# Miniprotein binders against q96jn8r1131to1294: the designs that were tried, part 28

Target 1, 164 residues: q96jn8r1131to1294
Amino acid sequence: TLEFLENHGKNILLSNGNRTATRVASYNQGIVVINQPLVPQLLVQVRIDFLNRQWTSSLVLGVITCAPERLNFPASACALKRAAWLLRGRGVFHNGLKICEKFGPNLDTCPEGTILGLRLDSSGGLHLHVNGVDQGVAVPDVPQPCHALVDLYGQCEQVTIVNP

## First folded at step 15 (miniprotein)

Design kq1
Fold by ESMFold2, look of step 16:
Structure kq1 (fold): chain B 164 residues (1-164), chain A 96 residues (1-96)
Amino acid sequence: as target 1 above (164 residues)
Amino acid sequence: DEKEEKIEEIIYRAFELSDEGELEEALELIVEAIRLAVENKDEELLVWAIYIIANIAQQLGDPELLEKVLELAEEAYERTKDPEIKWLIEYLEKDK
């Protein structure tokens, strides 16, 4: 069963059998990772449960291609120095380099209840799903193994893993 | 250590400035971070800083700066053989 990994950002409290992550302080320190690497045909989905619109930016989604169990997470996913492929706002980033200006919806404006999904296709392409709709390939050839990551940043204070 | 933490902070601040559209200030900071990373012999921070200056140069649309970034990346690759730098070199050359 998919769960958030016990190694996570220090402002995160896990609940609901480790399927719900809540950021309980500040605006950052909210990185969580799914406890299994992505494999073809595995769709990892999270629902945005709670947003605090007092902040301006919202969650970051993506993958890391290094082992997450002992990783020392930075305060924000955008400070991951290596092995990171991130979706933020409408942009796609690799280690701080913007590789796509506009992809999918603006994550900063997704409302509570939105279900966001990540999966690999058979060629290693990383796909974003929004409310069940495939948005296409965000990153064409992600190194494997890779691990799905959510940063409960800014507005985003709670997400829950849900089944497709 | 404390020098490493300072260099990391400068690199991230340069990224934040570039994200906010303050590209000239971001460039000044990332150039400083690169000099400090080289002086401190911190190859991992240097690799990250090269990613960030590549990001800034790409946004500026400055082909002369992009060529200098590519030279820096190639030199770092020869010293480290870091696959992250190899990926960046290929990315920058593909978009030329």
Scores: ipSAE 0.861, ipTM 0.935, lowest interface PAE 0.5, mean pLDDT 92
Fold by ESMFold2, look of step 15:
Structure kq1 (fold): chain B 164 residues (1-164), chain A 96 residues (1-96)
Amino acid sequence: as target 1 above (164 residues)
Amino acid sequence: DEKEEKIEEIIYRAFELSDEGELEEALELIVEAIRLAVENKDEELLVWAIYIIANIAQQLGDPELLEKVLELAEEAYERTKDPEIKWLIEYLEKDK
């Protein structure tokens, strides 16, 4: 079953059979990773459970293409030096390089209850889903294996893995 | 590891400044980070720094800087054969 990996950001508390992640301090140190690699047609979905509007930026969503079990996570996903493909705000980033200015909704404005999904297509393209609606290919030809990542950053204090 | 930590912090700060639109200051910092990474022989940090200066160069829209970034990436690729640098070279060349 899909769960968040026990190796995670220092401010994360896992609960609900490791299907719920809560950031319990500060605004960062909130990286979590799904415990199975993405495979074609597997849809990994998380629901935004709790937002703190004190912060202006919100969660980051994406994949890493290196082994996550012993990775030392930085304070923020945007500081991942390699093997990272991230959706932040409306932008798409690879290792800090913005490769797309405008893709999908602005993640900084997604409300509580939003369900965000990631899947690979048969060509290795990474798709974003928002409330069940496919937003198209965010990243073409992602290296495999890759794992879905969520950074409970800023506004985002809790997410839960949900089934399609 | 204190030297590596300092270089990492400078690279990330340059990224933050570029994200905030402070491109001149970001460029100054990332050039310093590149110098330090080369001096320290830290190829992994150098590769990341090349990604960040590529990001800054794209935002500046300076074709001469972009060519120098591509040259730097090509030299790093020949030393390391790092697939991350290969990807970056291909990405930068697709706009030509």
Scores: ipSAE 0.851, ipTM 0.933, lowest interface PAE 0.5, mean pLDDT 92
Fold by OpenDDE base, fold request of step 17:
Structure kq1 (fold): chain B 164 residues (1-164), chain A 96 residues (1-96)
Amino acid sequence: as target 1 above (164 residues)
Amino acid sequence: DEKEEKIEEIIYRAFELSDEGELEEALELIVEAIRLAVENKDEELLVWAIYIIANIAQQLGDPELLEKVLELAEEAYERTKDPEIKWLIEYLEKDK
């Protein structure tokens, strides 16, 4: 069963059997990690439930390759100092280094109801799915094991893990 | 601990500035962070700082700076054998 780990950002409240994450304060401190590591062909998806248009930036989506249970989460995914592969806006980042300038749709403009998915292919490539459509390989070779990460940042106040 | 937190804040601020396009100021801060990390013998923060300065150098399009970053990364890898640094070295060499 896919669910968010109890180790999460300070402003996160989990509900719905830990399948729903809600940021209940401020605009940050909203990192959550999905319990099961990504394995090839497993599609992990989250739905954007609520957006607050007070902010301009939105959620960050990606994976971490460190032990999530022991991780001390910073206020933003962008402050993860290692083992982080992140999709933000249209960019792809590794530990703060932009490795791709334009990839997929702009995550900052995805509306409520958008379903975002992550999947590893057989070669270790990390794919982004948007509303069931494979956007291609965001990261060509991701170390394993890795865990899907969602940063409920800025606009994004709630997401829910959904089944494919 | 307090010093570590300070260095982390500087590194992240450098990232934010670079993200905003304030590359010169970002560079100044990240260089300072690297100095502090080395002095404090903080290998984890040094690795992160190297990623950030690589990002800044990449945006600046400064080949000389990129070369310096590569040298810094290679030196750090020789000492720490951090796989994150190894990845960065390979990345920088590929895009060179």
Scores: ipSAE 0.912, ipTM 0.960, lowest interface PAE 0.4, mean pLDDT 95
Fold by ESMFold2, fold request of step 17:
Order: C-alpha cells, then sequence, then structure tokens
Structure kq1 (fold): chain B 164 residues (1-164), chain A 96 residues (1-96)
C-alpha cells in the first residue's frame, strides 16, 4: 500500500498508517514523499484535507528522481537543487528553472477536497490528474526511478493518500 | 560548510527575486553566486546556479546571455559529466 516515507520535512506529523501528512508548524518544512517509485499504471493520489487561506501560496506537487530515503530535505521544495520536477501554481519547474508557465489548474486555488494525482505514461511523461481528470503531460520524459513528492507549503496543512 | 551555506542562500535568493520579477537584481546576485561556487570548487552548487541563471536569462529573453549560460554549462559538463547539466544543455539548445 502507498504510504508517505518516514523521511520527511521537519514540520510533518504522519498519521492514519502513514497515509496522512499534517504540517504542524510554520509555513514550510512540509515535504513528504510517497514510499514507492512511480511506474506505468500506478496512479498516486492525494486529497487536500485542510487549507489555511491566510497564506497566499499553497502546496507544491511533483517528483524527485534521486533516492529519497536519506535525503536531507530543504525547507521548501523549490530549494531542491537537483533531481526535482515540480508543479507550483500554474508553473512547471526543474531544479528552479521554469520550463512551462501555464500547465493545469492553479494549485494555489485548489479547494479542500481536491484530489491531485500523478502518474507516468509509457514514454516517461509525467501526468497530473485533478479530481480524476487527466491534465496532460507536465514533463515529457522524467528519469526513472522517481517518487511522487508533496510539499505541504503555505495554505496546505494536511493531505491524505487516497486510492484511485 | 559556512561558505557552502552562504552560496546556497545567495542562489536561492536569486531564484526568489526572479520569481518575483526582479530580474536585474536576480542576475547580479546569481553572477556573484557563480563566482563564489567556482572559487569554492563546489560543482553541485555551480550546477544549480547555472540552472538559476538559465531561468533568469530565459525570462529576460536575452539571447546573448543565454549563449553565455550555454558555454558555462558546457564547461561544467566537461568537468563533471553530470546528467543534470546535460539535460540543461539540451533544453537550452531547443528553440523557445
Amino acid sequence: as target 1 above (164 residues)
Amino acid sequence: DEKEEKIEEIIYRAFELSDEGELEEALELIVEAIRLAVENKDEELLVWAIYIIANIAQQLGDPELLEKVLELAEEAYERTKDPEIKWLIEYLEKDK
């Protein structure tokens, strides 16, 4: 079963059999990683459980292509220096380089209850799903193995892994 | 490493400035971070700094700066063979 990895941001508390992540302090230090690499046909989905609208930015979603078990996570996913492919707001970023300005919905405006999904296609393309709807290819050829990552940043204070 | 931490903070600040649209200030800061990373022989931070200056150059729409960034990336690739810099070189060589 899919779970959040025990190695995570400092402000995260895992619960619900490591399927729920809660940021319990501040606005950052909220990186969590799914414990299994993405493979074709695996759809990793998380539900946004709780938002604090006092912040302007919200969660970051993406993948890392290096081994996550002993990685020292930075305070924010946007400070990952390598091996990171991130969806943030409407942008797609690789290691701080914006490679697409407008992809999918604005993650900063997704309400509580939104289900966000990541999967690889047969060509290694990274797809975003929103409430079951495929938004297309965010990143055309992600190196494998890779792991899904969520940064419970700003508004986003809790997410839960849900089944497809 | 205090020097490494300083360089990392400068790179991230340059990213933040570019994200806020302060491109000229971001450029000045990332150029300094690159100089420091080279002096400190920190290839990992240099590769990241090259990503950030590529981001800034792309936003500026400055083809001369992009060419210089590509040259820097190619030199770093020759030293490191880092696949991260190889990907960046290929990305920069595509038409935008």
Scores: ipSAE 0.854, ipTM 0.934, lowest interface PAE 0.5, mean pLDDT 92
Fold by OpenDDE base, look of step 16:
Structure kq1 (fold): chain B 164 residues (1-164), chain A 96 residues (1-96)
Amino acid sequence: as target 1 above (164 residues)
Amino acid sequence: DEKEEKIEEIIYRAFELSDEGELEEALELIVEAIRLAVENKDEELLVWAIYIIANIAQQLGDPELLEKVLELAEEAYERTKDPEIKWLIEYLEKDK
C-alpha cells in the first residue's frame, strides 16, 4: 500500500491511513515522501485536494535517491542539498540546477482535483502524468532506488495518494 | 555546527537570488559559500554549491564561467569521488 512516510516536514499532518497529507501551518515545511520506491511501470499518483490562492507558488513534485527515513527535511524542497530531482512550475531541477526550462504543464497553476503521477519506464526515465496523460520524460535516467516526493508548498495545502 | 548552517544559508540564498533573476548578487554569494566550504573542508556543501554556481552560470550564459565551474567540478570529483559531481561534469560537457 502506498503511503506517506512518518518522516515528513514539520507542518504536515497525515491522515486517511497516511495517504493524505495536509499542511496545517505557514506556507512551507511541507515535504512528504511516499513509502515505496519507484520501480519500473509503477505509477504513483497524488491528487491536489486543496489550494490556498493567497500564494503564487504551488507544490513541487519529484524524487529523491537517498534514504527517506533518515532525511532531515528542509523548509522547501528547493533547499535539498543532493539526490533531488524536482519538478517546479514548468522547470526540472537537479540539486538546484535547472536542467529543463519548459516541461509539462505549470505545476503552479494546476487546479484542485488535478492528479499528478510519477512513473519510471524500463529505461530509467522518469515520466510525469497529469490527469492520466503521460507528459513525457522529465528525467531521462534516474538513479535507483528513488522515492517520490511532494512538497506541499505555497498554495498547495493538501494532497492525497490515489490509485491509478 | 554553526559554520555549516551559515554556509547552507548562503547557498540557499544564492539559489533564491538566482531564481529571482538577481544573478550577479547570487554569483557573489555562491562564490563566498564555495570558499567557506573549501576552508571548512565541507565536501557535501561544496558539491551543492557547485550545482548552484553551475545554475547561475547557465542563466548568465557565460561560457568562461561555465568552464571555470567545470574545472572546479573536476577538481572536486578527483578529491571526493562524489557521483553527484560526476553527473554534473557529464551534464556540463554535454551542454558544451
Scores: ipSAE 0.908, ipTM 0.959, lowest interface PAE 0.4, mean pLDDT 95
Fold by ESMFold2, fold request of step 17:
Structure kq1 (fold): chain B 164 residues (1-164), chain A 96 residues (1-96)
Amino acid sequence: as target 1 above (164 residues)
Amino acid sequence: DEKEEKIEEIIYRAFELSDEGELEEALELIVEAIRLAVENKDEELLVWAIYIIANIAQQLGDPELLEKVLELAEEAYERTKDPEIKWLIEYLEKDK
C-alpha cells in the first residue's frame, strides 16, 4: 500500500497509517515522498485536506529521480539542487529552470478537497491528474526510477494519499 | 563547508529574486555564486548555479548571455561528465 516515506521534512507529522502528512509548524520544511517509485499503471493521488489562508503560495508537486530514503531534504522543494522535476504554480521546473510556463491549473489556487495525481505513461511522460481528469504530459521523458514528492508549502498544511 | 552553505544560500536567493521578477539583481547574485563555486571547486553547486543562471538568462531573453551559459555548461560537463549538465546542454541547444 502507498504510504509517505518516514524520511520527510522536519515539520511533518505522519498519521493515518502514514497516508496523511500534516505540516505542524511554520510555512516550510514540509517535503514528503511516496514510499515506492512510480511505475507504469500506478496512479499516486493525494487530496488537499487543509489550507491556511495566512500564506500566499501553496503546495509543490513532482518527482525526484534519486533515492529518497537517506536524502537530506532542503527547507523547500524549490531548493532541490538536482534530480527534481516540479510542478509549482502554473509552471514546470527542473532544478530551478522553468521548462514550461503554463501547465494545468495554478496549484497556488487549488482549494481544499482537490485530488492531485501523478503517473508515468509508457513513454516515461509524467502526467498530472486533477480531480480524476488527466491534464496531459508535464514532463515528456522522466528518468526512472522516480519518486512522487509533495511539498506542503505555505497554504498547504495537510494532504492524504487516496486511492483512484 | 561554511563557504558551501553560503554559496547555496546565494544561489537560492538568486532563484527567489528571479521568481519575483528582479532579474538584474538575480543575475548579479548568481554571477557571484558561480565565481565562488569555481573558486571553491564545488562542482555540484556550480552545476546548480548554471541551472539558475540559465533560468535567469531565459527570462531576460539575452542571446549573448545564453551563449556564455552554454559555454560554461560545456566546460563543466568536460570536467565532470555529470548527466544533469548534459541534460541542460541538450535543452539549451534545442532552444536554438
Scores: ipSAE 0.863, ipTM 0.936, lowest interface PAE 0.5, mean pLDDT 92
Fold by OpenDDE base, fold request of step 17:
Structure kq1 (fold): chain B 164 residues (1-164), chain A 96 residues (1-96)
Amino acid sequence: as target 1 above (164 residues)
Amino acid sequence: DEKEEKIEEIIYRAFELSDEGELEEALELIVEAIRLAVENKDEELLVWAIYIIANIAQQLGDPELLEKVLELAEEAYERTKDPEIKWLIEYLEKDK
């Protein structure tokens, strides 16, 4: 069963069998990690439940390649020092290095109800899915094992893991 | 460690500045962070700082700076054998 780990950002409250994450304070400290590692052909999806339009930036989506249960979470995913591959806005980042300027839709403008998915292909490429549509390879070769990460940042106040 | 926290803050600030397009100021900060990381023998923060300066150099489109970053990364890899640095080296060589 896919669920968020108990090790999470300090402003996160888990509910619904740890399948729903809610940021209950401020605009940051909202990182959550899905318990099961990504494996080829497995599609992991989260739905944006609630947005607070007070902010301009929204959620960050990606993967980490370190042990998530021992991770000390920074206030923002952008402050992850290593082992991080992140989708933010239209950009793709690895440890703070922008490796792609324009990829897929702008995550900062995705409305409530949007379903975002991550999937590894057989060659280790990380795909982004938006409302079931494959947006292509965001990262061509992701080290394994890796875990899906969601940073409930800015606008994004709640997400829920959903099945395909 | 207080020194570690300070260096982390500088590195992150450099990233933020680079994100805002303030590349010159970002470069100044990240160079300082690298100096501090080396002085403190903090290999983890050094690796992160190298990624950030690579990001800045990439945005600046400065081939000379990119070459210096590559050299720095290669030196760091010889010393640490960090796979994150190996990835960066391969990335920089590919995009050269």
Scores: ipSAE 0.909, ipTM 0.959, lowest interface PAE 0.4, mean pLDDT 95

Design kq1
Fold by OpenDDE base, look of step 15:
Structure kq1 (fold): chain B 164 residues (1-164), chain A 96 residues (1-96)
Amino acid sequence: as target 1 above (164 residues)
Amino acid sequence: DEKEEKIEEIIYRAFELSDEGELEEALELIVEAIRLAVENKDEELLVWAIYIIANIAQQLGDPELLEKVLELAEEAYERTKDPEIKWLIEYLEKDK
């Protein structure tokens, strides 16, 4: 069963069998990691439940290739020191390096109810899915094992893991 | 420790500045962070800082600076053998 790990950002409250993450304070400290590592053909999806339009930025979505159980999470995914592949806005980042300027829809403008998915293909390519539509390969060769990561940042205050 | 935290803060601030378009100031900060990381023999923070300076150099579009970053990365790899740095080297060489 897919669920968020108990090791998470300081402002996160887990509920619904650890399938729902809610940021209950401030605009940051909202990183969560899904328990099962991504394997080829496994589609992991989260739904944006609530947005607070007071902020400008929204959630960051991606994967980490380090052990998540003992990771000390920074206030923002952008401050992850290593082993991070992130989708922010329309950009793709690796350890803070922007490796793609424009990819898929702008995550900062996704409305409530949007379902975002991550999937590895047989070649190690990381795909983004938006409302069930494959947006293509965001990262062509992701090291494995890797875990899906969601940073409930800015506008994004709640997400829930949903089944495909 | 306090030194590590300071360096981390500088690196993150450099990233934030670069994200805001303040590339020159970001560059100054990240260079300082690299110096401090080397001085403190902090390989983890050095690797992160090299990624950030690569990002800044990429945004500046300065080929000479990018070359310097590549050289820095290669030197760091020789010392640390960090696979993250190896990835970066391959990335930078491919972008040339």
Scores: ipSAE 0.904, ipTM 0.957, lowest interface PAE 0.4, mean pLDDT 95

Design kq11
Fold by ESMFold2, look of step 16:
Structure kq11 (fold): chain B 164 residues (1-164), chain A 96 residues (1-96)
Amino acid sequence: as target 1 above (164 residues)
Amino acid sequence: DEKERKIEEIIYRAFELSDEGELEEALELIVEAIRLAVENKDEELLVWAIYIIANIAQALGDPELLEKVLELAEEAYERTKDPEIKWLIEYLEKDK
């Protein structure tokens, strides 16, 4: 079953059989990773459960292409120095380099109840799904294996893994 | 390692400044971070700093700076053979 990995940001509390992640302090230290690598055509989905609109920025979504089980996570996903492909706001980033200015919706404005999905296509392209609608290829040719990552940043206080 | 942590902080601060649109200040900081990473012989931090100066140069839309960043990346690749820097070189060449 898909679960959040026990190695996570220090402000995260896992619940619901490790399918729900809650950030219980501050605005950061909220990185979580799905416990299995993406497999082509597997759709990994999380639902935004709770937002605190007092913050301006919200969750970051993406993949990490190095082994996550013993990784020392930084306070924010944007500080990952290597092997990171991130969707943030409207942008797509690789190791801090913005590779796409606008892709998909603005993640900072997605409401509670939004279901965000990640999958690989047959060519290794990373797709974002929003409420079941494929937004297209965010990142071409992602190295494998990779794991889906969510940073419960700013507004985002809770997400839950949901079945497709 | 205090030197390593300081360099990391400068790199991330430069990223934050560039993200906020403070491109000139971000550039000054990342150039400092690159100098420190070279002095400290920290190739991993240097590779990350090259990613961040590439981001800043891209945002500035400065082709002369992008050429200098590409040269720096190529020199780092010849020393390290780091696939992360190879990816960056290919990206910068396509983005032209």
Scores: ipSAE 0.861, ipTM 0.937, lowest interface PAE 0.5, mean pLDDT 92
Fold by OpenDDE base, look of step 15:
Structure kq11 (fold): chain B 164 residues (1-164), chain A 96 residues (1-96)
Amino acid sequence: as target 1 above (164 residues)
Amino acid sequence: DEKERKIEEIIYRAFELSDEGELEEALELIVEAIRLAVENKDEELLVWAIYIIANIAQALGDPELLEKVLELAEEAYERTKDPEIKWLIEYLEKDK
C-alpha cells in the first residue's frame, strides 16, 4: 500500500491512513515522501486537494535517491542538498541545477483536483503524468532506488495519494 | 554546528537570488560559500555549492565561468569521489 512516510516536514499532518498530507501552518515545511520506491511498473499519483491562494508558487514534485527514513527535511525541497530531482513550475532541477527550462504544464498553476503522477520507464526515465496523460520524460536516467517526493509548498495545502 | 549552518544558509540564499534573477549577487555569495566549505572541510556542502554555482553560471550564459566551474568540479571529484560530482561533470561536458 502506498503511503506517506512518518518522517515528513514539520508542518505536515498525515491522515486517511497516511495517504493524505495536509500542511497545517505557514507556506513551507511541507515535504512528504512516499513509502515505496519507484519501480518501472508502478505509477504513483497524488491529487491536489486544496489550494490556498494566499501564497504564491505551488507544490514541487520529484524523487530522492537517498534513504528517506533518515532524511532531515529542509523547509523546502529546493534546499535539499543532494540526491534530489525536482519538478518546479515548468523547470526540472537536480540538486538546485536547472537541467530543463520548460517541461510539461506549469505546476504552479495546476488547479485543485489535478492528478499528478510519476513513473519510471524501463530505461530509467522519469515520466510525469497529468490527469492520466503522459507528459514525457522529465529526467532521462534516474538512479535507483528512488522515492517519490511531494513538497506541499505555497498554495498547495493538501494532497492525497490516489490509485490509477 | 554553527559554521555548517552558516554555510548552508549562504548556499540557499545564493540559490534564491539566482532564482530571482540576481545572478551577480548570487555568484558572490556562492563563491564565499565554497571558500568556507573548503576551509571547514565540509565535502557535502562543497558538492551542493558546486551545483549552485553551476546553475548560476548556466543562467549567466558565461562559457568561461562554466569552464571554471567544471575545473572546480573535477578537482572536487578527485578529492571526494562523490558520484553527484561525477554526474555534474558529465552534464557540464555534454552542454559544451
Scores: ipSAE 0.898, ipTM 0.955, lowest interface PAE 0.4, mean pLDDT 95

Design kq2
Fold by OpenDDE base, look of step 16:
Structure kq2 (fold): chain B 164 residues (1-164), chain A 96 residues (1-96)
Amino acid sequence: as target 1 above (164 residues)
Amino acid sequence: DEKERKIEEIIYRAFELSDEGELEEALELIVEAIRLAVENKDEELLVWAIYIIANIAQQLGDPELLEKVLELAEEAYERTKDPEIKWLIEYLEQDK
């Protein structure tokens, strides 16, 4: 069963069998990691449950290739020093380096109810799914094993893991 | 630990500035962070800083700076053998 790990950002409260993550304070410190590593053909999806439009930015979605259980999470995914491949806005970032300027929809403008998915293909390409639609390869040749990461940042205050 | 935290803060600030379009200021900060990382022999932060300066250089569109970043990355890789740096080198060479 897919769940969020107990090791998470300081402002996160897990519920619903650790399938729901809620940021209960501030606008940051909201990183969560899904327990099972991504394997080829496994689609991992989260639904945006609640947005607080007080803020401007929204969630960051991506993967980490380090052990998540012992990771000391920074306040924002953007501050991950290494082993991070992130989708923010329309950009794709690797350890702070923008490797793609325009990819898929703008995550900052995704409404509540949007289902975001990550999937590795047989070639190691990381795909983004939006409401079931494959947006293509966001990151080619992602190192494995890797874990899906969600940063409940800014507007995004709650997400839930959903099954395909 | 305090020095490490300071360097981390500078690196992150450099990233933020670059994200805001303040590339010149970002460049100044990241260069300082690199110097500090080297002085403290902090390989992890050095690697991160190299990614950030690469990002800044890329945004600036400065081929000379990009070349310097590549050289810095290559030197770092020779010393650390960090696969993250290897990836960066390959990336920078590919975008050349």
Scores: ipSAE 0.899, ipTM 0.956, lowest interface PAE 0.4, mean pLDDT 95
Fold by ESMFold2, look of step 16:
Structure kq2 (fold): chain B 164 residues (1-164), chain A 96 residues (1-96)
Amino acid sequence: as target 1 above (164 residues)
Amino acid sequence: DEKERKIEEIIYRAFELSDEGELEEALELIVEAIRLAVENKDEELLVWAIYIIANIAQQLGDPELLEKVLELAEEAYERTKDPEIKWLIEYLEQDK
């Protein structure tokens, strides 16, 4: 069953059988990781449950390609120094390098209720889904194994894993 | 390790400045972070700093700087054989 890993950002409280993550303090320290690596047949989906618009930026979504169980997470996903492929705003980033200027919707504007999904295709391409609709390949050849990551940053205070 | 924390802070600050469009200041900081990472023999921070200066160089659109960044990455790859540097070299050579 899909759950958030118990290794997570310091400001996260897990609930609902570890399928709901809430950031309970500040604007950062909100990284969570899905407990299974992505495989081509697996669609990982999270619903944005609660946004606090007092903050300027919102969630980051992506994958890490290193083992997450004992990883020491930084305060924000943008400070991951290696093994990270992130969707942020409209951009796609690898370890702080912007590799795509515009992909999919602007994550900073997604409303509460938006369902965001990640999956790998058969070639290792990372796809974003928005409300069930495939947005195409964000990253063409992600190394495997990789794990889906959400950073409940800024506006984003709660997400829940949902079934496809 | 106080030095390691300081280098990390400088790299992240350079990234933030580049994200805000302050590219000249970002470049000055990341060059300093690279020098400090080399002096401290911190290969992981060096690899990350190379990613950040590559990001800054792309935003500047300066082909001369991009060539220098590629040379730096190639030298680091020869020392470390880090696959993260290998990926970056391949990425930058698509722009060469």
Scores: ipSAE 0.840, ipTM 0.929, lowest interface PAE 0.5, mean pLDDT 92

